# Ledger of designs, part 5: miniprotein binders against q9k998

Target 1, 230 residues: q9k998
Amino acid sequence: MAKEPLIRVLLIEDDPMVQEVNRMFVEKLSGFTIVGTTATGEEGMVKTRELQPDLILLDIFMPKQDGLSFIKQIREQYIDVDIIAVTAANDTKTIKTLLRYGVMDYLVKPFTFERLKAALTQYEEMFRKMQKEAELSQDSLDEMIKQKQAQANMDDLPKGLHAHTLQQVIERLEELDEPKSAEEIGRDVGLARVTVRRYLNYLESVGQVEMDLTYGSIGRPIQTYKLKQG
Below, E stands for the ipSAE of ESMFold2; O stands for the ipSAE of OpenDDE; V2 stands for 0.75 times the mean of E and O plus 0.25 times the DockQ between their complexes.

## First folded at step 2 (miniprotein)

Design C1v5 (at its last look DockQ between E and O 0.28; V2 from the best seeds 0.00; counts 0 for: pae E 2.9 > 1.5, pTM O .744 < .8, other shape alone 8.426 > 2.5, unsure alone 66.47 < 70)
Fold by ESMFold2, look of step 3:
Structure C1v5 (fold): chain B 230 residues (1-230), chain A 85 residues (1-85)
Amino acid sequence: as target 1 above (230 residues)
Amino acid sequence: SPELKELADRIKELAEKLREIADKAKEGDPEAIEKLDRLAWVIEMLQSLLDYAREGDPETVQELQKAIELLQRLIDFLEKEMKNG
């Protein structure tokens, strides 16, 4: 059978030794390829538009433009890319700020290869699952959700999902008067469409959100979401 | 293999040298202390990658050798700056 396409990664890191080691780690993992490296957020913005990566591995402190400013610009310009942040800070404020900007994960320096591998492996599983769900019929999606509900531990979140971000999505869903797409919900809460869709898929898997297909566009349906009324 | 053992020995030597530099940089430029901490982390990451690299992966071994050479140069440069200033 055909091999799945590689996840295209842009690495944004100001330290040349850390940049080289991170590149080596990522290229060691099957499923990923480094399509570019930059040392600044300014260059990172240019490369993001030029290379159209799937994922950015972003170090927060860089010359010219810090990483938080980079993420803010990505979100304000509605560039649809996933971000995994690398940070030296382990304080609650910094982590909450990163999560509010919709990063997929964060890695606190110093981290091990095993930690980076775990984060990227988890990301790849999510990436591939979302890719397959776009190909699946509605019936197949319902069966996957039914099986997950039977085995879900409602007290524990799946790895890669964060409680604060989940709360933001739930609060926005509670405000809706009509079903909205992941793109619309993401715009309202300041999260990338791909990021908010992860949380919506989880909420659907535990039976709190209803997904519907709408055919308002030529040749393709649009997925919309709302809280189950009961 | 002998290649992996040689790389492990070199990484250990660099770690010892960096520790000696850090011991002599008790008080001083906060930038130098930050640089030492970052290099110590790079050493730990290289050791982790070496442990992950299985015998017979020549591409990983070659890339590790390049990274170790660059790391050696950076540590030597830092040691020289500490002694001359």
Scores: ipSAE 0.346, ipTM 0.739, lowest interface PAE 2.9, mean pLDDT 78
Fold by OpenDDE base, look of step 3:
Structure C1v5 (fold): chain B 230 residues (1-230), chain A 85 residues (1-85)
Amino acid sequence: as target 1 above (230 residues)
Amino acid sequence: SPELKELADRIKELAEKLREIADKAKEGDPEAIEKLDRLAWVIEMLQSLLDYAREGDPETVQELQKAIELLQRLIDFLEKEMKNG
């Protein structure tokens, strides 16, 4: 099997230590390669044109340059590059602006390796899907949109829920032809029933999952779960 | 592991930079607080990487963990001193 080409990443970060740690994080992932690093958005723009990266990991809160202005400039020039934003700000106004500029994900500093891994794994999945499919079905589009929406909601996850696990649960639910129990879903994703149920209950609470009661011939009714069909 | 070695090298570098920031802070560098905050952030990121690297030599992981904890305590101390000064 021809080894799929690595996703080409440009890092834009003014702090050389942060940049180095971001490099270390990205290099731990087999699907990515760093093709350049810059300390400014101005240099970042030059390198974006020169290197034509697939993805930019962009610090929005660079002291000398508003990362929002960089994104705006990228979009105004119709440069085909995806952006994951990194920021110290968690203010709703900035986040809404970033989302409007079509960022793929938003990471609040300090972010964990796991959080970046989740963001990049989701990006890779989308990226590879778009490379393989010249035309996306409505179902495939709906899945991609749901993934983006799930990402935007990840920062609001209750304590002890993890975004990557939530995604695994959602992905499994998307593949279901029929409602399944938390035990069945847990077995399929390699999680304990209790753990999966926490995620399912969350998804139910946000209106993404529908819970139904299946009455077997013997015993307590079994809760079964499916994605809520809009 | 090569990964733990790289992490160790980065932790060492951060310790050196922390010392430099501390020295500059004593000299009245107005940016010292900001630099310290950035170091704190980097240390937290490295901690997360170490937490992920649990498959390495347990002794090495433990040593790196202790080093990170020490750096965090030093940052906390310096931040306190700079806020009180």
Scores: ipSAE 0.357, ipTM 0.729, lowest interface PAE 1.0, mean pLDDT 80
Fold by ESMFold2-Fast, scan of step 2:
Structure C1v5 (fold): chain B 230 residues (1-230), chain A 85 residues (1-85)
Amino acid sequence: as target 1 above (230 residues)
Amino acid sequence: SPELKELADRIKELAEKLREIADKAKEGDPEAIEKLDRLAWVIEMLQSLLDYAREGDPETVQELQKAIELLQRLIDFLEKEMKNG
C-alpha cells in the first residue's frame, strides 16, 4: 500500500543551531523528509546532484558561495529542484532578486514554526497537484481544472506565483510557432522546469494554455504547451 | 504541561542572558556579535515551536530539551570567550 510520497528536502544552512532548528521544524511536518544537510553552497551543489531533492531550504548568506550565486548556478544548469530562500535581509533589492530567480517562497530569520508550516503546506499543495496532473486521466484533469478555476476567482494568483514571472511565461508562449515542453520554456525564460511548470499548470487551469502529451522514441510522455487560440 | 512550561522559562532566561552579553559586546569582535545574533534567532524560533508541542509528544519535548541544553552551553562558552579579551 503506497501512500503519497514524502517531499525530499535538502537543508543548506551555515549555522549549526539554525540548521538543527530548521531540521526540527521540517521533521515536525508529516509530508516531508530531510534527505541531507550541508553547511556550504559548495557541499549543497554536490548533494543536490547526488540526492536529487524536491525542495531546498537555502540560506542566502553563506561563506564561499552565497545563496544567490547558488540559485543562479542551479537555474543555469536547469537542475529540476524547487527552492525556498532563507534570508536575514528584508530589503527590497534582495527580495526583488529572489522573486526574479523564481524561488517558491522566502523566509526572513527569525521565522516562526507557523510561518515555515504555512510555506511548506503551500508547497505541498502545489507539489501534489503537479503529480496528480501528470498521472490522471482526461476526466480527472477536467475536474481539477474546474476546481482551480473556482479557486482563482477567490485568490487571484495562487500562492507562490508572481505576476512578473507569469507575464514572462505568457510573453514566451506568444512567441512560439509550435508547442514546447516545460523544460524548453524554462530554458527560454531562465527558470527551472518545475518552477515554470507551476505557471503553465496555472495557465492551463484558467483556459489560457493547451497541454498535449507527446511520446518521443521510447520512454515517458512529454507534456508540451501552447497558448490557446481566442 | 509542567515540562513545557519549564522549557519556556529556560528559553526566556537564555534570551535575557544573551541580551546582557550583547550589550557588553557592542564594540567587540564583529564575528562574536554575528554569533550572538544567530543565537537570538534560534531562541525566537524555539519559542515558536513550543506553541505546537503538546502533552503526549515526548519526542518533540526531548528534542526541544536537547536543543535548549546545547544552546545554553554555546551561550556560556561565547560569554567566556568574549570576557577573555
Scores: ipSAE 0.450, ipTM 0.779, lowest interface PAE 2.1, mean pLDDT 76
ESMFold2 (binder alone), look of step 3: mean pLDDT 66; pTM 0.511

Design C1v6
Fold by ESMFold2-Fast, scan of step 2:
Structure C1v6 (fold): chain B 230 residues (1-230), chain A 85 residues (1-85)
Amino acid sequence: as target 1 above (230 residues)
Amino acid sequence: SPELKELADRIKELAEKLREIADKAKEGDPEAIEKLDFLATAIELLQSMLDKAREGDPETVQELQKIIEWLQRAIDLLEKEMKNG
């Protein structure tokens, strides 16, 4: 079946096994193609200039030049490329910095194919809108942005989220004396963990909830949530 | 079908090899365990795609072969790195 031009992706990942898995996941999705793979930020910078990818899937935890330094260089050199960050779950400071640098999304390792697919599908929607806008005047682009903002204000919630369920989650968060995991919150409100997680992610995205990482005895951090005070 | 049986056997072999590597890593490096979890997820995806191929989609068979080849390379690289240290 006929498709629009593929979104060109550059993989920057120091681990060869993770590179292969990520390549496989990305190329399984229609609409995307891997144009290059590199193990370092230095090589990644060279290939970004040479290949001019649309999107970089960037591992933040690389030897020598970390992914944050890479993002800084890309932005400082005014290189027009979108970035989705891949990071370990144990660094809230890094996550907050990534959001400040305007990455399109971030993925916490180990991630499922479903999570990667969701991130790339959301990115594809944005990419296609931007391509259509490239054929329109600046006035048209401004109008579309304002219209989307107005619709977001009217709709209140993303597709698949319901106001009643959101209220249940918020009410539970208001009763907490300490941060709690999505599993704990879900148990308290009678919802599946995956359902509660969607609402918590939404609340975090709109600045109502902050996520904190706590370290359990098993050595992996646990994501916990609490209402943002301001 | 013989073709789908061959693909199913290959996926099974990859799953068994990954399990052997995982058993050697049980008391080991947390980073290695994380990579193993990643590869295990990819194998589950292949099993899902195999079910789709059994429903009679010939294009899925070709896609499966490509993904199996990538996974074989990834697992071989992981084994090599673990052996070398």
Scores: ipSAE 0.000, ipTM 0.347, lowest interface PAE 10.4, mean pLDDT 72

Design C2v0
Fold by ESMFold2-Fast, scan of step 2:
Structure C2v0 (fold): chain B 230 residues (1-230), chain A 86 residues (1-86)
Amino acid sequence: as target 1 above (230 residues)
Amino acid sequence: DPELREAIKRLKEAIDKLREALEKAKNGDPEAVKELLSQIFELLTAIRDLKEQAESGDPEAQKELWNIARELYDILKELEQMIQSK
């Protein structure tokens, strides 16, 4: 058995097959357990009160009601539960609304197991920090506040870019001892070159990253990237 | 609806490919396992689109979606057993 308690997850998803895939993915990860599944937000509200989960994995687009309505009701009733949203939409308006209601994260369908694993791993780290209340320093509180503020600033991200992926790219750039190509950075963070290139272009456009051209073999110039130091 | 029938046909073909990849994964091919997991999620997203088209109450479309869901459930159970065996 795990020495630490398992994070208790409630799935709210109208499609039975998607429920099974999400259940399998979540339970494949150590540290999590599914305590229930529901097909509607109405049933989900009942189960949330009954089971008192730590985390809800919530489908935003359900036939009888939208998950945004569910989140609003949860927050208005001051029910203490964390939510990770699952949505087919990656538009700025929907993402802004989710963040305003304080969701921990969001996943855009279709997502890979690796993306879900990354989201849940990040959530687990934050969950464990919250459980160590007696050891919580001012520095830890400052970091949590900083992370929440960074999520609120997602309003500035272009269509198709996600804050969590952007964070992975930035963290990798911070670890670099020399400039690297989009292909190399992508390989390091587990992203396709085309995907990581999109994030690097964004970071360059906002002045956080500088791009240099380096001549390699065969004479084709190679674009390399590094964090801009003031 | 010809469009709905084409989409259903494509999903059936994808399910056949998933079963093929599952058999390869049972033979110890780790790349086939990764492909199965990724394809299953994409198939479920595609099935949601078909479900939206069947919202008008087309019994033929609903019956076909049920058959597809049943086949996917069987594949998911086999994957669950493989993951637990690791």
Scores: ipSAE 0.000, ipTM 0.183, lowest interface PAE 15.9, mean pLDDT 70

Design C2v1
Fold by ESMFold2-Fast, scan of step 2:
Structure C2v1 (fold): chain B 230 residues (1-230), chain A 86 residues (1-86)
Amino acid sequence: as target 1 above (230 residues)
Amino acid sequence: DPELREAIKRLKEAIDKLREALEKAKNGDPEAVKELLSQIWELIYAIRDLKEQAESGDPEAQKELYNIARELLDILKELEQMIQSK
């Protein structure tokens, strides 16, 4: 099955050759797409708001602006984006700071394509797992709400009424083009008039059914029932 | 600076090897592209390191590094075109 959606990547890197190498490496991977490339942190902030990328590949050491200040600003503004940092070799202080800012990974320059692939593959697995768990959580919540509603309806049933029979009466009412008497409904579902009337009275009491008085051709009023229109 | 000039000389040799690998890739060896990408990354970093040293006042080294960077960028553009022609 296709990995959808594609992970949308913004590249922030001041060196044109490094930009091209990183773009080529990322585009070599099927699960990712470059949605933008910027040469400065300031422009990167604008593009992050505009494009809402899933992931930023961020060069930490840019001549005009420190990538650490970019990360700090992103986090302080509560912008929801993941970052993989690209940093110089032997900069342990910066690496520790990156970890505190919650970057997903860091790459030490110069890195190989295989190292970048490993980082992006690990990120992709985490990304898919998070999306799947979020979707399952929402589905679970929706199902709980439905079960709560069904249980509340069941708890509302008076002594002597059964859910199966109630459902039969409701299904018949849903098929009606016009209001019908309890005797007519009972005949259609194979139940005695007195039994059906008990269920109809219940459904009227909970606001699911309307009872109308209809005069027969001989002037005798007859109680008729129909589902309330939604 | 003898050390800087020796490093630049070694870098020129690496560029020549990249040109050979690019020709091999163009002649139908797709696996050569992967090796080229890794080599280019290392060369970019070497150029950055040498540029910082040359800024200490070696104008000839600065000029040579500029020429090397331009040649590397040309190679990278050719590789990008090859990858995009899939």
Scores: ipSAE 0.000, ipTM 0.239, lowest interface PAE 14.4, mean pLDDT 71

Design C2v2
Fold by ESMFold2-Fast, scan of step 2:
Structure C2v2 (fold): chain B 230 residues (1-230), chain A 86 residues (1-86)
Amino acid sequence: as target 1 above (230 residues)
Amino acid sequence: DPELREAIKRLKEAIDKLREALEKAKNGDPEAVKELIAQILELMLAIRDLKEQAESGDPEAQKELLNIARELFDIIKELEQMIQSK
């Protein structure tokens, strides 16, 4: 069972028997699947656009339109597809032209299954390497996004303060008509003065609450707190 | 064309040898399967080339090549089924 997706292959070959053998040979290799077959370059162009294969196995010598014309058209139209060419044994000029158009490999007729297997295995190695590099780039972007979200969460409440208790203190402050001391607020919400003071000091530090000094009957300053109105 | 007819006779002999190789491959020899696939590919290309030569005026040779192609196609189907069942 492969964890990686199958390489999608389009066969362009005018002989239906050769199509069937090539299909069988390609599918015997576990990393590949045939997504279509065509008998002409014209139909092959249509299927390339329709199916968007990763790889075309292309017979260069077909009736009406030769495979070199097909390759030239693919490249001129900037269609992103890899090609392995199948050509006659004794044509150095054709081979040089194929290489110039950036085909991945070429098979010279008559070729053996072992030569076809070697070409496809080499192509698979390159394809998998390119996929891994692309996946690593995407994973790096995802990791950067996650780290930005984690940094936003790291500015959460200081140690020893809890969100539910903070909310109780805020709700009580919202009900006040006048500033009150930490002792008064603590009594109202059922918390010790020292505990409530920690929450009030936090709210003052983040600009949500203002502290005033008031003088009681004994003449000593008393700290009182109220929500800031924006 | 005497040379074309001689080549057709050689193809018929090769088909008979392929049937023997197919039976050996069915017995589970992976190396026999690889050899069989290579021989099938070579024969398909040879049949294709000879069909092109026969197109210009030998209807009997064309008929014989089509019959040979059908026999080869049957062998290919049997090999494909064998590979898929394993």
Scores: ipSAE 0.000, ipTM 0.161, lowest interface PAE 17.6, mean pLDDT 71

Design C2v3
Fold by ESMFold2-Fast, scan of step 2:
Structure C2v3 (fold): chain B 230 residues (1-230), chain A 86 residues (1-86)
Amino acid sequence: as target 1 above (230 residues)
Amino acid sequence: DPELREAIKRLKEAIDKLREALEKAKNGDPEAVKELASQIAELTSAIHDLKEQAESGDPEAQKELQNIVRELLDIFKELEQMIQSK
């Protein structure tokens, strides 16, 4: 069961009756939740910082601070929030100003539930598209990191050494209960002594294997190898 | 940075759609103003994405944002003139 995150809406509207109607309309829609309501732009600024809403449904006509001044303040302070404006009329100056400030949409009072639903549905499509793109980008980044880590392990090997062969030598060393010579290890993994010695010398140089000199009854030292435990 | 590349691509596509809607409005399309509002919503969303990348200290996002500000101002001037003529 996939649970879509709800779009968090702050309502700024000075008329209590209009505020309640708008709240009821938004709550009829799945996908949205009202996180707060305020009656003034001043309170709206405080609540925007406190609640960090995704969307503000903003009345442009308010007696103490008009909605256009509120939008200007939000943009000047670089507060990242989307706004749908509610206005009494579509005069040319108002439309120009709303478009310039980049509001998501505007609703002309009086509006029907169907008009509000259309605006919010269109906004939801955009919001979900943003989230899907952000999630896809994160998944792509994670995948690239995993691929780069795998390739880096191979790129770190000196020329002439192959990762598959190195892994065979390491796996054999992990099975040993006592140190063994290059000849013994080579025989066990089906590699020539000279070949396996090259891999053992590499592993010793990077601190993954310890080499010891042991003396047999014939008086000559024998180099033996054992994996270091981390 | 694949997320930055995607944000820039989305922003450029949104600008192209806005210009297309503006030209339709100039040609007398009766629903063009509503289409413009929709395209501006998409553009604003794309700008917020790019701005977030710029806040993360990405110099490429910062210069792209600066380039867009002047272009948007010109588009809005054209829109204002069109609306006044009606």
Scores: ipSAE 0.000, ipTM 0.102, lowest interface PAE 22.5, mean pLDDT 69

Design C2v4
Fold by ESMFold2-Fast, scan of step 2:
Structure C2v4 (fold): chain B 230 residues (1-230), chain A 86 residues (1-86)
Amino acid sequence: as target 1 above (230 residues)
Amino acid sequence: DPELREAIKRLKEAIDKLREALEKAKNGDPEAVRELFTQIFELIEAILDLKEQAESGDPEAQKELWDISRELYDIMKELEQMIQSK
């Protein structure tokens, strides 16, 4: 069985005691590992670029940089990282703003260890599902590309041949009681011999028409054509 | 504030009990370790709440809460080392 990779977590929290407790709690969970810990948003931005974490556990209320400003900066710079917010505010406006910035979850202080564990467990399930879905989406895309390519190749006519004219030639061949030359077929459908021969040669190349050599009255072999029976 | 002083006294008693629980957890009981984490988190929240009350201008209470925070931090470091050695 293949070993699942650990979810790499960056902690951004200005209180050293809260920082250490959260670090120990996260590390106790088997699916997660702490890759860094910072006390400021500015340092957190540097570490996010350096360590490329999967998840940031972010304190929203920090003295030097507001966590909302940090989230906005991350999104404006198109940094692909998931965030779980830790906030003292439970007012609707702050929560709506966090959700608008696409945080995965939020924890309102005071919260229990069980709530933190539940949030991380739910995030892990979502993380694993997203990885599997991305793999399936790529496989589906590859299959769609193959299907479109196969259909395009099937419907693609050689340069200089037209579908309407091809259909006229086929319909005439269906009406024939005996093999006919390109000249005879051309006369019947009102096309020059050289034009009809291009279509007959194409139909022969794709196995829909059989060509035979008939010895004419002038001693020269003449190519005659008939539909191949299925 | 007599209520603040009483709360700080109870907090010190909780720290003492936490240290006793840490020594028992060293026997390798996973349930005891999980209970320690819960107690530590509750104590951190209590300390933060009391710090807010003391910020109004009680430097003696702020000093006592700082000392308590340092003791809790030391206990957390010991717990972390115990978990990582396994």
Scores: ipSAE 0.000, ipTM 0.257, lowest interface PAE 12.4, mean pLDDT 72

Design C2v5
Fold by ESMFold2-Fast, scan of step 2:
Structure C2v5 (fold): chain B 230 residues (1-230), chain A 86 residues (1-86)
Amino acid sequence: as target 1 above (230 residues)
Amino acid sequence: DPELREAIKRLKEAIDKLREALEKAKNGDPEAVYELLSQIMELVWAIRDLKEQAESGDPEAQKELFNILRELLDIAKELEQMIQSK
């Protein structure tokens, strides 16, 4: 709410244009305020101590200093601040390292305002809940951790793909007894053909779905899809 | 080729939306920057689909990809001029 204290955000990003875009995105949200912006990790450390932000949006790939080194330094010095990582990498080793250092979430560049809004909205919900409760029960803490991990997994999805929609497509594929076209699957789940095809192409790229060709039309086979078996 | 026609249509639509968002941004609409970024990402997806078909050796896809690259170069030039203003 507007009456509740704003979540104070420090932005650490070396690219001036990305810095300004991220500032605009964050300030669009009523629950947040940018208290500082820096272009380097060294300056970021100084501002973190000076401003005591609630949350840092941290670019992992900065010239001269790795954002992972910044996170390590923050944690080693026991500085109490939450971090959402911004990274160009989506490889398992980098993501695992970020999660090990307890980042709240991560965003893969380039990301949309909607993806950033989703990450910040979930963070705000957690932040407000912690303020209302003097201490968290084990169940509440576990749920928060689970949500953080789920968001990290969602961030691995290509632009325009949402986890809930992906799940709908997977569930429909699980019910199929024979391969179906993108149009047929889309009709079943209430999605446009072009939309569902994006999800099917993604699932094929990660090895969860296999595409078969059926020849019902002269000159071009019809693409059909089904879940890959063991 | 239905897939080629669909990819070309999607790409043209994405380019049109990008140009509309760019013009709104040039006019100082503060919301337009979010729309511009959203349209750039949609364009990336449309290019990927057309690229896959061009890599299959389809001459029509290759010609359309060339046309899109030329339009993107023009848009990039306009964005550069917008950033350099003020």
Scores: ipSAE 0.000, ipTM 0.198, lowest interface PAE 13.2, mean pLDDT 71

Design C2v6
Fold by ESMFold2-Fast, scan of step 2:
Structure C2v6 (fold): chain B 230 residues (1-230), chain A 86 residues (1-86)
Amino acid sequence: as target 1 above (230 residues)
Amino acid sequence: DPELREAIKRLKEAIDKLREALEKAKNGDPEAVKELMSQILELATAIFDLKEQAESGDPEAQKELLNIARELWDIIKELEQMIQSK
């Protein structure tokens, strides 16, 4: 145990009794530690940035903010954190939405310690496997990148750009019926504006995207983007 | 809810026994540490099960359950520190 780092968990749960029980359950499990707790999604966003947890246990049904909105914000800011959702409903629309946002698992209230333990144990197995994969040689990583590059049939991307993310941005641009801002495109693909802007600048530099300046109601120019059609 | 109040009383008595076993565990008794972890698991499950009764019952029972949960959380933190130091 001394050789493996603890998985750092942030709890976002508005019910104080559920919060205390979940804290106790997580602290009971070897390999996990609670780095913070909060009763709101807004404070949870602040704590996520400050504490940089590995995992968030997130209540989806909070009175002042839907946990789905929290997940959207995390994805828009391109924050690298895993989420296990806690929900009061077996509603198929909610479950489908959670799966689309890439949550690691979901728990339906009320749940037992055994169900939570099973979810966290499964997550720990995945976390430890990813840690071992991160220990792969540079050669192994380079081979994976080469395979993706060959499939994309593209020249080497600039430092800091990834082929899968570039493809997501291109696919969204293909769906547009009118020019959109970097913020709007980022929201649609779950990426922060600054991240999407880097990809859009690259696509503009290689002649695949047109950038136009438009003036909003406040008189400031807004940059909008669309695929070049010829 | 009289049943809930009796369950809370029994949980408090169990916490006292856990604190006594924790002192033995601090002296390096591995059997005492193993017993405490097992007892904590049982108590955490019981607290969760009692949550629903507290929500439909006596408000004083809700307050007592929260106090018990806080005490158990402190005990768990002490046990984790001991395990990591050994």
Scores: ipSAE 0.000, ipTM 0.117, lowest interface PAE 19.6, mean pLDDT 70

